# Ledger of designs, part 9: VHH binders against RNA-binding protein 12 (RBM12)

Target 1, 78 residues: RNA-binding protein 12 (RBM12), of Homo sapiens (Human) (q9ntz6r430to507)
Amino acid sequence: FCVYLKGLPFEAENKHVIDFFKKLDIVEDSIYIAYGPNGKATGEGFVEFRNEADYKAALCRHKQYMGNRFIQVHPITK
Key: E = the ipSAE of ESMFold2; O = the ipSAE of OpenDDE; V2 = 0.75 times the mean of E and O plus 0.25 times the DockQ between their complexes.

## First folded at step 6 (VHH)

Design s3 (from f4 with E103D P105G S106Y; framework vhh_8pnl_2)
Fold by ESMFold2-Fast, scan of step 6:
Structure s3 (fold): chain B 78 residues (1-78), chain A 123 residues (1-123)
Amino acid sequence: as target 1 above (78 residues)
Amino acid sequence: QGQLVESGGGLVQPGGSLRLSCADAGFTFSSYAMAWYRQAPGKERELVARIDSGGSTNYADFVKGRFTISRDNAKSTLYLQMNSLKPEDTAMYYCAAYEVTWDSGYEYTYDYWGQGTRVTVSA
């Protein structure tokens, strides 16, 4: 159960992703913040949830704010 | 600004290893997120690896599987273990420290930067 994140602050860290999904059972080791070939953050990321209920709750956080920026939370298409 | 002191750079052959160290200048090390950046001649400074105050790490794709960032809060020291070095890893390496909170709005400036340590990978 993975989601794709877009709009992350470029300086965001794993702890910010954990806090954004508070009260949901995330696989903390699954958190990935994407970087381009030159090492710059792209603002994109991925995170896995342990169960379907929390995965669906995570999708409901689409366009909620992480600090002063809203985060896009998208299902990963098979 | 306070000083972070980098060390451990040098000349190595392709495939070699180096361990970089960064010692603090008297700030509360354990509360800070730390990072290694590098700047190759003629290029912009780029993030290599980051470790937050809780120990979570992030790596640039071009170093994943080869470099490991770690910290020792008791020694107030940040490390970068660099394995399988390539000529394209040749750069000046800098450490940086900043404090981040989830309520901050996530636009932060680094509180401390070091002077850098030079890494050259060539035959």
Scores: ipSAE 0.000, ipTM 0.156, lowest interface PAE 14.0, mean pLDDT 74

Design s4 (from f4 with E103D P105Y S106G; framework vhh_8pnl_2)
Fold by ESMFold2-Fast, scan of step 6:
Structure s4 (fold): chain B 78 residues (1-78), chain A 123 residues (1-123)
Amino acid sequence: as target 1 above (78 residues)
Amino acid sequence: QGQLVESGGGLVQPGGSLRLSCADAGFTFSSYAMAWYRQAPGKERELVARIDSGGSTNYADFVKGRFTISRDNAKSTLYLQMNSLKPEDTAMYYCAAYEVTWDSYGEYTYDYWGQGTRVTVSA
């Protein structure tokens, strides 16, 4: 169970993703914040959840805030 | 052309409590994300707490567990409940509002600022 994140603050770190999804059972080692070929953050990321209930709860946090930005939370299709 | 007006500041001793209010003077409050900022004498303005239109909150580390931000959309009012106040909390407190649109992915700039309300924590 994996979600795609878009709209992350460019200074965002793994700890911010953990706080955004607090009280949900995330796989902390799965957190990935994307960087472009120029070494700058793209604002995109990925994170995995251990169970389906928390994955669905995470999708309900779509358009909630991390700092000054609302975060898009999208399902990842196979 | 909205305007924000803060109130509730005052003088309180360490360990005391204050409740700040921020009233919308004429814009559609419920669609805006809201924030409280503060500025101590001789220091730059810093974020204290934010609340989005859906009620999700975010707090600065130095106030977590002591301050609570809330909003009442029916009354077009933002609140900051401040408990366990410290001398370090002495500052002018400002409320701010910004509109969130579906396609906004950049950093947000606040559209409206209040005039501030003074909080003084001293023995």
Scores: ipSAE 0.000, ipTM 0.105, lowest interface PAE 14.6, mean pLDDT 73

Design s7 (framework vhh_8pnl_2)
Fold by ESMFold2-Fast, scan of step 6:
Structure s7 (fold): chain B 78 residues (1-78), chain A 122 residues (1-122)
Amino acid sequence: as target 1 above (78 residues)
Amino acid sequence: QGQLVESGGGLVQPGGSLRLSCADAGFTFSSYAMAWYRQAPGKERELVARIDSGGSTNYADFVKGRFTISRDNAKSTLYLQMNSLKPEDTAMYYCAAYEVTWNTDEYAYDYWGQGTRVTVSA
């Protein structure tokens, strides 16, 4: 149960992703913030959920805010 | 200032272990998020592991279960424990640090080390 995140503040840390999905059972060591070939954060990320109910709840966070930026939360189909 | 200095690289046989260290020399270590990157000969630099100021970690899939990133804020030192090393892990390893700020249009690491070489060969 993974989601794809887009629009992350480039300075976002794992703690911000954890807070954004507060009350959901995330696999904390699955949090991945993507980097481009120049080593800069792309604003994209991935996070895994332990169960389907929390995965579906996470999808409902789509377009909610992390700081002053809204975050896109998308299902991953592989 | 704010130079990072890596150490701990060397030659090791497949299946062996190494512990890399990265010491800061001029910034407030505990407020920075930090990362380990590597660059193999003729390849692009790639992220290996990242640790934020609170100690939460991220790992590239190719090192999960084998490498562990950690930090000691009292000693201003970042570590990478590398176990079950493979020839594919041969690379120059770099540490990087960045300060977290909100609402930026772009992002770059504030500090980079000069690297420490890891060679995995029989």
Scores: ipSAE 0.000, ipTM 0.144, lowest interface PAE 14.9, mean pLDDT 74

Design s8 (framework vhh_8pnl_2)
Fold by ESMFold2-Fast, scan of step 6:
Structure s8 (fold): chain B 78 residues (1-78), chain A 122 residues (1-122)
Amino acid sequence: as target 1 above (78 residues)
Amino acid sequence: QGQLVESGGGLVQPGGSLRLSCADAGFTFSSYAMAWYRQAPGKERELVARIDSGGSTNYADFVKGRFTISRDNAKSTLYLQMNSLKPEDTAMYYCAAYEVTWDTSGYEYDYWGQGTRVTVSA
């Protein structure tokens, strides 16, 4: 149960992703923040949830704020 | 306001390894996120690797699988283990410390080191 994140603040850290999904059971080791060819964060990331209920709750956080930026939360298509 | 001092740079052959160290002198190391940046001759400074206050790491695509960032809070020291070095890795390597805040649209580093030179050539 993975989600794709878009719109992350430029220097967001794993702790910010954890805080954004407070009260949901995330796989903390699954948190990935993407970097581009220039070595700078792209604003994209991924995170896995341990159960379906929390995964569905995470999708409801779509367009809620992390700091001053709203975060897009999308299901991952394999 | 504190000072970062890099060491461990040098001349190495392609395929070789180096370990860089960055020691702090005057701030609360364990509370800061740390990063390694590099600047090749004639190019902009670019992020190589980051490690947050909790130890979670992020790497630039061009070093992923080859470099490892780590920290020792008891020694107030940041490390970068560089393996499988390529001529393209030739640069000045800088360590930086910063605190992410929610009220800034961009992030600035609180501290920068003076840099240590890495040269990869045959």
Scores: ipSAE 0.000, ipTM 0.153, lowest interface PAE 14.8, mean pLDDT 74

Design s9 (framework vhh_8pnl_2)
Fold by ESMFold2-Fast, scan of step 6:
Structure s9 (fold): chain B 78 residues (1-78), chain A 122 residues (1-122)
Amino acid sequence: as target 1 above (78 residues)
Amino acid sequence: QGQLVESGGGLVQPGGSLRLSCADAGFTFSSYAMAWYRQAPGKERELVARIDSGGSTNYADFVKGRFTISRDNAKSTLYLQMNSLKPEDTAMYYCAAYEVTWDSSLYEYDYWGQGTRVTVSA
C-alpha cells in the first residue's frame, strides 16, 4: 500500500514525512524523497503503509498542510 | 534584480551570542521561504535553519536549542539568533530565498546572499 506525495516543502526529510503521517503504521525504510539534478528536493515522494486501514487514512490527509504548502496524497496508479 | 545581503557576523568567544540579519532588495520577501546555510573551512555547505512564509521553522540537529530563525516581513529582514556559540560554528553564513508553489513539485526561485563570516575563538 503505497502513496505518491506531491507538494513537499523543499529540504523535507524522512522525519517530516513520519510526522505528517503520525499515528499511521508506515514502513519508515520505504520513504523516498525525490531530488533533482540541482541537489534540491523536487517536492515529490513515496511512502508505504503496512495495512489497508492506515493506507486509506493516509489518503484522507490529502491537502493537509505542512508549513505554508498543502501536501497532495495520491494512490500510485502507474 | 533581487539580492540578499547578510550582516551581523563577527568574532566571539565560545559561549557568546550573535544575531545575523539578511535584508532583501528587489523581491517580495513575505511570499518566500527563507533559510540560513553555512560553510565551514574545508567543509560542504549545510542547512542551518529554515522558515516558510507562514512562519513554520525547521532546524538542523546540530543547532537545535541554540539558534532561532525569525523573520520580520514589515522590515523585509530575516534573522538568525545564535546562542551558546561553539568553535565548530565558525563558518561563512548565507541566507537563501525559495519560492514554494502550491501546484508544482519544483522549487522555482533560489536567491543567495554573499555571506557573512562568523568566527568563534579568541
Scores: ipSAE 0.000, ipTM 0.132, lowest interface PAE 13.8, mean pLDDT 74

Design t9 (from f4 with Y98F; framework vhh_8pnl_2)
Fold by ESMFold2-Fast, scan of step 6:
Structure t9 (fold): chain B 78 residues (1-78), chain A 123 residues (1-123)
Amino acid sequence: as target 1 above (78 residues)
Amino acid sequence: QGQLVESGGGLVQPGGSLRLSCADAGFTFSSYAMAWYRQAPGKERELVARIDSGGSTNYADFVKGRFTISRDNAKSTLYLQMNSLKPEDTAMYYCAAFEVTWESPSEYTYDYWGQGTRVTVSA
């Protein structure tokens, strides 16, 4: 149960992703925030959920805000 | 204020290992995201590995499986464990730090840089 994130603030850390999905069972060591060759965040990431119910709830957070950016939450298979 | 000081560089044969350290001289280490960069002769500086304030890591493709970045907040020290070193890893290695802020505009830069420590991998 994995989601793809787009639109992350470039200063976002794992703790911000955890807070964004507050009350959902996240596999915390699955959180991945992508970085480019220059060390600047691309705004993309991935995170896994422990169960299907929380995965579906996470998809409902699509277009909610993290700081001053709305976050796109997309389903991903495998 | 504050300064980063790298150590642990040296000469090693291919296949060898080194552990680099980066010591914080006085800022609030635990709140900073940290990174290791390198610059080979005649090339631009490139990102090797990054670790955020919560301990989450990102690696450049050319070091995945060989290098491990870690931090010890109690000792205000950043580490880079380098295994299976290759001649291509020969470079000056720099540590860098920045404080996370939500208000930063479209680009962030590192608040602090070290002076670098030299790693040479040769037969």
Scores: ipSAE 0.000, ipTM 0.170, lowest interface PAE 13.3, mean pLDDT 74

Design u2 (from f4 with F27S T28I S31I; framework vhh_8pnl_2)
Fold by ESMFold2-Fast, scan of step 6:
Structure u2 (fold): chain B 78 residues (1-78), chain A 123 residues (1-123)
Amino acid sequence: as target 1 above (78 residues)
Amino acid sequence: QGQLVESGGGLVQPGGSLRLSCADAGSIFSIYAMAWYRQAPGKERELVARIDSGGSTNYADFVKGRFTISRDNAKSTLYLQMNSLKPEDTAMYYCAAYEVTWESPSEYTYDYWGQGTRVTVSA
């Protein structure tokens, strides 16, 4: 149960992702924030949820804010 | 140069134990996988153990059952618990980190390396 994140602030850390999904059971070791070839964060990331209910709740946080940036939360499909 | 700093090396008797640590001394933001490599004098670097962000591990056959790799992703810190050490384990131990780029990783080429910590197993 993984989601793809878009629009993360440049300085976002794992702790910000944890706070954004507070009250949901995330696999903390699954949190990944992407870096580009220029050594800067791309604003993209991935996170895994332990169960389907919290995965679905995470999708409901689509377009909610982390600081001054709204976050896109997308399902990952085959 | 690398942002990783190894510690925990030293001199130990055969059959002894050591725990190596590797800390992100800089601010490596996103790490997909981390690994321990070793290099004995005059030999090539070889993979000892690897762990990815999901917790999947891979061990070299010569350390299976003796070494345990673990990771604290929140602190970007890697550990290697080494038990039942043998003289053949004597080497410089290096940690390495792989940052995932936009392309899906089919293989790992490590982006960050530490300067190494020396392990000597000798009577």
Scores: ipSAE 0.000, ipTM 0.086, lowest interface PAE 18.3, mean pLDDT 73

Design u7 (from f4 with S53T; framework vhh_8pnl_2)
Fold by ESMFold2-Fast, scan of step 6:
Structure u7 (fold): chain B 78 residues (1-78), chain A 123 residues (1-123)
Amino acid sequence: as target 1 above (78 residues)
Amino acid sequence: QGQLVESGGGLVQPGGSLRLSCADAGFTFSSYAMAWYRQAPGKERELVARIDTGGSTNYADFVKGRFTISRDNAKSTLYLQMNSLKPEDTAMYYCAAYEVTWESPSEYTYDYWGQGTRVTVSA
């Protein structure tokens, strides 16, 4: 149960992702924040949830704010 | 006026191990997120591992299970323990420090880079 995140503040750390999904059972070591060629965050990330209920709840956080930016939360499909 | 100084690089045979160190001189180490990057001949600079101010870590897929990033705030030093080294790990390794200011979001960030330490994995 993974989601793709878009719109993360460039200075966001794992703790900010954890706080954004507070009360949900995330796999903390699954948190990935993407970096570009310049060595800075791109605003994209991924996180895994331990169960389907919390995964569905995470999708409901779509367009909620982290700092001054709203975060897009998208399901991942292969 | 921060400076990062890498050390610990060298020549090692496949399957060997190395520990890289990155020492801070001139800024408050514990307030910075830290990372290791590498650049191999003919490739772009790529993230190897990152550790945030709270100690949470992220690894590139190509080093998971082989490399471990850690920090010692009392010594103002960042480490990269590299095990099971492969010829593909041959690169210049750089440490980087980021000042995190997301509580006051800004497109302008401060970051520091070291000059790099060379790792060569060859028989």
Scores: ipSAE 0.000, ipTM 0.210, lowest interface PAE 12.0, mean pLDDT 75

Design v5 (framework vhh_8pnl_2)
Fold by ESMFold2-Fast, scan of step 6:
Structure v5 (fold): chain B 78 residues (1-78), chain A 122 residues (1-122)
Amino acid sequence: as target 1 above (78 residues)
Amino acid sequence: QGQLVESGGGLVQPGGSLRLSCADAGFTFSSYAMAWYRQAPGKERELVARIDSGGYTNYADFVKGRFTISRDNAKSTLYLQMNSLKPEDTAMYYCAAYEVTWESGEYTYDYWGQGTRVTVSA
């Protein structure tokens, strides 16, 4: 159960992703924030959920805000 | 004491292009994150694009693929290249320089420009 994140603030860290999905059972070791060649965040990331119910709840947070930036939450299939 | 000054707005037909510029007047440009916002009559101001000091960018969905934000630290100037303009893009466009305060989840804006008007009409 994995989601793709887009629109993350440039200063976003794992702790911000954890807070954005507060009360959902995330796999904290799965959090990935993409970085470009200059070592700065690109605004993209991925995170895995431990169960289907929380995965579905995470998709409902699509276009909700982290700071002054809305976050896109998209499903990923493997 | 610093102030931002926008330029480059005007009247253009749908499908046209404009390049907006924002010049600083008294702050350390290279250390600030910069943004373009817009506000249409009767609507709230909305974020269009951001660029950090390292050049990494974020865009609102409604401009992705059409607008490009860039900065020139040596010239202390921020740009917004607007292509494939639509009537929906008609607004006052503002530049802002800010620092992010992650403890509160808020952006603190140190400087705002006075805006430049963009009108997209046939």
Scores: ipSAE 0.000, ipTM 0.113, lowest interface PAE 14.9, mean pLDDT 73

Design v6 (from f4 with S56Y E103D P105G S106Y; framework vhh_8pnl_2)
Fold by ESMFold2-Fast, scan of step 6:
Order: C-alpha cells, then sequence, then structure tokens
Structure v6 (fold): chain B 78 residues (1-78), chain A 123 residues (1-123)
C-alpha cells in the first residue's frame, strides 16, 4: 500500500511526512524523499502504509497542505 | 567552507560487504540532514539513503534490506553499511549534507558534497 507524493516543500524531512499523515499507520522506514544532485529535494516522495484502510485514508489527504504548499497524494503499486 | 570526506570504497566480490564513512571537516554536523548518493557510469546521480537531523531514515527500493545508513553526531561521521553487494551497486558514492529552514519558501540552503569514493563489485 504505497502512495506517491508530489509538491513537497524543498525543506521537507521524514518528520514532516510523518506529521502530514498523523493518525495513519505508516511504515516510517518506507519514507522516500527524492533529491537532486545538489542535495535539494525535488518535491517528490513515496510512503508505505501498514494496512489498506490507512492507505485509503491517505489518499483522502490529497491536496491538503504541508506548510505553504498543497500535497498531491497518488496511488501507486509495486 | 566545510567539506565532507568519504572513505571505505574498494573492490569487493558479489555478496560481499563494505562500510563507507563520511567525515565533516568544519561545519555543524548534528543539525544537518545527510545522504548517500551514487552515480554509475553513463547514469544520473541517484539517492541511495538519507538520514535527517532527527534520525529518521529512508532508502531507495534497490537497497532496502541490504544497506543501512547511520550517523554518529559525537564523531561528526555518516556511515553506509553495504551488505549483499551486487554488480549493479558499482558506482561512485557521494555523501551530501543540507540544512534548510522548515516552512521556508526561500533558497537559504547550505549544500556540502564530498569528492566521492569508488565502489566496484566484480568477481
Amino acid sequence: as target 1 above (78 residues)
Amino acid sequence: QGQLVESGGGLVQPGGSLRLSCADAGFTFSSYAMAWYRQAPGKERELVARIDSGGYTNYADFVKGRFTISRDNAKSTLYLQMNSLKPEDTAMYYCAAYEVTWDSGYEYTYDYWGQGTRVTVSA
């Protein structure tokens, strides 16, 4: 149960992704935030959920805000 | 002003292990998010593993279960423990550090990069 994230603030860290999905059971070790060659975040990421109910709840967070930017939350399967 | 210095690269056979180290030479290590990147010949540089200032880690799918990133703030050193190495892991490995302000829409980011250490996985 993975989601693709787009629109993350460039300063985003794992703790911010955890807070954005608070009350949902995420696999913290699954959090991936994409970075460019200069070490700055590209605004993209992925995270895994432990169960289907929380995965579906995460999709409902689509277009909610993290700081000053809304986050796109998209389904993905591996 | 500060610079990161990698060490620990080398030649290893498939299935072997290596530990990479990255030491800072003049900046405040504990406040920085740290990462390991790699670049294979003819490919783009890609993130391997990251550890933030709070100690949370994340990994690229192709290294999950095999690599472990860790940091020792007292020694100002970042580590990458690489196990079950595969020929596909052959690359230059770089450490990087950045410090950004939360909820910043500004480009007040400090970037530090090492010179890289070569890892070759070959029989």
Scores: ipSAE 0.000, ipTM 0.137, lowest interface PAE 16.3, mean pLDDT 75

Design w1 (framework vhh_7w1s_2)
Fold by ESMFold2-Fast, scan of step 6:
Order: C-alpha cells, then structure tokens, then sequence
Structure w1 (fold): chain B 78 residues (1-78), chain A 121 residues (1-121)
C-alpha cells in the first residue's frame, strides 16, 4: 500500500512525512524523497503503509498542509 | 529549532508608515505566524495572524496594518500605515507549532526578541 506525494516543501525530511501521517502505521524505511539534477528536492516522494485502513486514511489527507504547502496524496501509478 | 528575528522598528511620527520584518530560520517553517505587541503597562496582545493564506487582525489595526508572508524567504512582514500614538509598543513575531490532527490548535509558541515601535505626535 503506497502513496505518491507531490508538493512537499523544499526542506522536507523523513520526520516531516512521519508527522504529516501521524497516527497511521507507516513503513518508515519506505520513505523516499526525490531529488533533482541540481541536488534540490523536487517536491515529490513515496511512502508505504502497513495496512489498507491506514492507506485509505492517508488518501484522505490529500490537500492538507505541511507547513505552508498543501500536499497531494495519490495512489501510486501503475 | 525555529528562531525568529525581528527588524524594522524605530521612531516614526503619527500618520507615518513602517514595515516590520520577521525572518524565520530552522528546518520547518511554522504553519501559522503572527505579530503581537505589548504597550507600556499593558498585556501582550495579538495584532495580526497569517495561517494558510488566511489573515486575522485586531479591530484597532484593521484597514491600517497588513500582514504578509514570503514563503521563499521564510519571512513574515507587518506593513503599518496611518500610525497612531497608541500603536507605540514592543512588537513581537510569533510562530505557532501545530500537528496535522489539530491544525487549528496551537501546541507551542516561538517568539522573537521584540522590536520597539515608537509613534510620536
């Protein structure tokens, strides 16, 4: 159960993703924050959830804020 | 750790304008930020707040003061117009730490050192 994140703040780290999905059982080792050719974060990331209920709850956080940016939470593309 | 540093205070005559700046440093910019002030012999009061693009103002400053934020620079501004002698106070920048499960509930306040604004008649 994986989600794709868009709109992450430039300074976002794993701890910010953990806080954004607080109370959901995430696979912390699965957190991935993407970086571009310039060595800066692209604003994209992925995270896995341990169960379907928390995965569905995570999708409900779509467009909620991390700092001053709303975060897009999408099912992983096939 | 979030640190707030104010600048732009000083002496100005009534009817004048002044802009205060608050630079935030740290790994994460706080969800909500605001300006508070404390006049001599009075309690500290909220002047203006900005939260996810929404602003709120104390009635005494509505129409005269404008709060704004530059997310690229992690800086919040207070533009003060049509200043009155009663606006004389130490102005403090504040940041409110919230969790995603209670975004409207502030769990911790970070404060700057304060900057003096004196409006003479």
Amino acid sequence: as target 1 above (78 residues)
Amino acid sequence: QLQLVESGGGLVQAGGSMRLSCAASGFTFSYAMGWHRQAPGKQRELVARIDSGSTAYDDSVKGRFTISRDNTKNTVYLQMNSLKVEDTAVYYCAAYEVTWESPSEYTYDYWGQGTQVTVSS
Scores: ipSAE 0.000, ipTM 0.094, lowest interface PAE 16.8, mean pLDDT 72

Design w2 (from f4, 17 letters changed; framework vhh_7b18_3; at its last look DockQ between E and O 0.03; V2 from the best seeds 0.00; counts 0 for: pae E 16.2 > 2, placed apart)
Fold by OpenDDE, look of step 7:
Structure w2 (fold): chain B 78 residues (1-78), chain A 123 residues (1-123)
Amino acid sequence: as target 1 above (78 residues)
Amino acid sequence: QVQLVETGGGLVQPGGSLRLSCAASGFTFSSYAMGWARQVPGKGLEWVSRIDSGGSTNYQDSVKGRFTISRDNAKSTVYLQMNSLKPEDTAVYYCAAYEVTWESPSEYTYDYWGQGTQVTVSS
């Protein structure tokens, strides 16, 4: 049950993703924040949830804020 | 057609309070993030506060603890309660709406804007 994230703040860390998906069961060490060749964050990331209910709930976090950024949450295949 | 209409602005003394309202129409209000931005004449637009469709809020550092943003989806209205106002809060305050699109948005990107309401804090 994986989701793709778009629009992450450049300073976003795992803890921010965890907070964004508060009360949802995230698979340990499944959070990935993407960085470009220049070392800059691309604003993209991935995270896996342990169950379908939380996965669906995570999708409902689409268009919600992380910091001052609007986050897109999209379903993806693991 | 989309409309955002701000009300509640005015003249207040330092330490005073104002409550801004923004009545929205012409779009699915509950699906949009709403926000307030302000602009001092001759200066750039700066964001003040945002509230997403899920109710999560964010504030500019300079207004944290003093301003509170809220929304009433039944009334398609977003509010900005401004307490402990300071002269530096003087500006035109704009209501704005944003919907996440395929492309990543800017922190200051909005889809729709109101006409603005003047807030003046002065002794």
Scores: ipSAE 0.014, ipTM 0.266, lowest interface PAE 7.4, mean pLDDT 88
Fold by ESMFold2, look of step 7:
Structure w2 (fold): chain B 78 residues (1-78), chain A 123 residues (1-123)
Amino acid sequence: as target 1 above (78 residues)
Amino acid sequence: QVQLVETGGGLVQPGGSLRLSCAASGFTFSSYAMGWARQVPGKGLEWVSRIDSGGSTNYQDSVKGRFTISRDNAKSTVYLQMNSLKPEDTAVYYCAAYEVTWESPSEYTYDYWGQGTQVTVSS
C-alpha cells in the first residue's frame, strides 16, 4: 500500500515525511524523496504503509500542511 | 510579474450572496486551470472549486449547488458566485492557478496564489 506525495518543501527530509504521517504505521525504509541537482527536494516522494487502515488514513492527510507547504497524497496507480 | 488579486469579499448575513473576482496578470491565463481555496480560522486550506482551461468545473460537496465558478479569458478573470451563504463559509478565500501539464492537470498543486479576500457570514 503506497502513496505518492506532491508539494514537499525544498528542505524536505525523511524525518518530515515521518512526522507528517505520525501515528501511522509506515514502512520507514520505503520513504523516497526526489532531489534535484542543487540538493533540494523537487516536491515528489513515495511512502509505503504496512496495512490498509493506515493507508486510508494517509489519503485523508491530503491537503494538509508540512511546514507552510500544502501536501498532496495520491494513491499509486497499478 | 505574476499577480492574482481577489476582490468582492465582505460581511454578509446568512442566506446572502457575494461574487468574488480574481484578476490575473503576468501569465497566459487561458492555458491555466483556475480555482478557489479557503482558509478557515484554525484549520488548513481546503479547496472550494476549480475550473480547467476548457471550462470543466468541480465543486466541494459542501458548496455544490450554492457556488458557481466561471472564467472570462478575455478579462483574465475568474469568478466565484456564492449564494445561500452560511456561517461555516466564513474564511479567507484565495484564488489559485496552475498550468496544465503533459499529464492530467494537477488539481492539488497550484503554481500561483493570491493574497486572499475575507468573507464573513454572521448575523
Scores: ipSAE 0.000, ipTM 0.106, lowest interface PAE 16.2, mean pLDDT 71
Fold by ESMFold2-Fast, scan of step 6:
Structure w2 (fold): chain B 78 residues (1-78), chain A 123 residues (1-123)
Amino acid sequence: as target 1 above (78 residues)
Amino acid sequence: QVQLVETGGGLVQPGGSLRLSCAASGFTFSSYAMGWARQVPGKGLEWVSRIDSGGSTNYQDSVKGRFTISRDNAKSTVYLQMNSLKPEDTAVYYCAAYEVTWESPSEYTYDYWGQGTQVTVSS
């Protein structure tokens, strides 16, 4: 049960992803934030959920805010 | 004044190991994310690894399973343990510090960079 994230702040860290999905059972070791050549986040990432219920709840957070940016939460297909 | 000093680079044969260290001063080390990036001769800069203020780590795909980033907040030092080195790992390695505020991070957040240390993997 993985989701794709888009629109993350440039200096987003794993702790920001954990807080965005607070109260959901995420696999913290699955958090991946894509970084550019300079080591700053590109705004993309993904995270895995331990169960289907929390995965579905995560999809409901689509377009909610992390700071001043709304975050796109998409199901991963294939 | 902020300063990052890299050490540990050198010449090693393919399959060998090196440990890079980056000693930081002039800022509250424990509040910063730390990372490593490398520049291959004749090519652009490539991010290698990052460790956030809470200790979570991320790696570029080509180094996963071979490189390990760690930090020692008491010593204000970040490390990169490099195992199973390949000729493609030959580069100047730079240490970076990324400021993360308690407010949402901004695209304009300042970074600090060291002067780099040369790693050469060849027979």
Scores: ipSAE 0.013, ipTM 0.399, lowest interface PAE 7.6, mean pLDDT 78
ESMFold2 (binder alone), look of step 7: mean pLDDT 80; pTM 0.799

Design w3 (framework vhh_7xy4_2)
Fold by ESMFold2-Fast, scan of step 6:
Structure w3 (fold): chain B 78 residues (1-78), chain A 124 residues (1-124)
Amino acid sequence: as target 1 above (78 residues)
Amino acid sequence: QLQLVESGGGLVQPGGSLRLSCAASGFTFSSYAMAWVRQPHGKGLEYIARIDSGGGSTYYSDSVKGRFTISRDNAKNTLYLQMNSLKPEDTAMYYCAAYEVTWESPSEYTYDYKGQGTQVTVSS
């Protein structure tokens, strides 16, 4: 039960992803914020959920805001 | 004034280990994400490891993943890099770098500060 995140603030950290999905059971060790070869964030990330109900709830947060950016939450291809 | 001072470099044989430290002062260390970057003589900078402000998230380049571990001690204002299974290609000047943690980052994010470096030489 993984989602792909797009539009993350470029200084977003794992704690911000945890807060964005608060009250959902996320696999904290699964949080991945993508960085390019020069160590700069790309604005993309991935996170896994422990159960299907929370995964579906996470998809409902698509286009909600983290700071001044709306976050795209997409199911990922296996 | 923000200061970053690296230490712990030196000459080591292939397969050996070193632990680098970066002492931070002049700013609220716990508000900054930190990174280790390296530069071999005559080459460009390579970002090898990054750690978030609280230490809960880390990134490693493929060249060092599984061999190096980044960590931080916010109570001591110190960043660490544990380097194991060193290879000749790890020979470089190693720098610590600081990123201010804010919501309103520019689209092309860069580190804010970099120290003067510590030399690591892995003799073949």
Scores: ipSAE 0.000, ipTM 0.229, lowest interface PAE 11.3, mean pLDDT 75

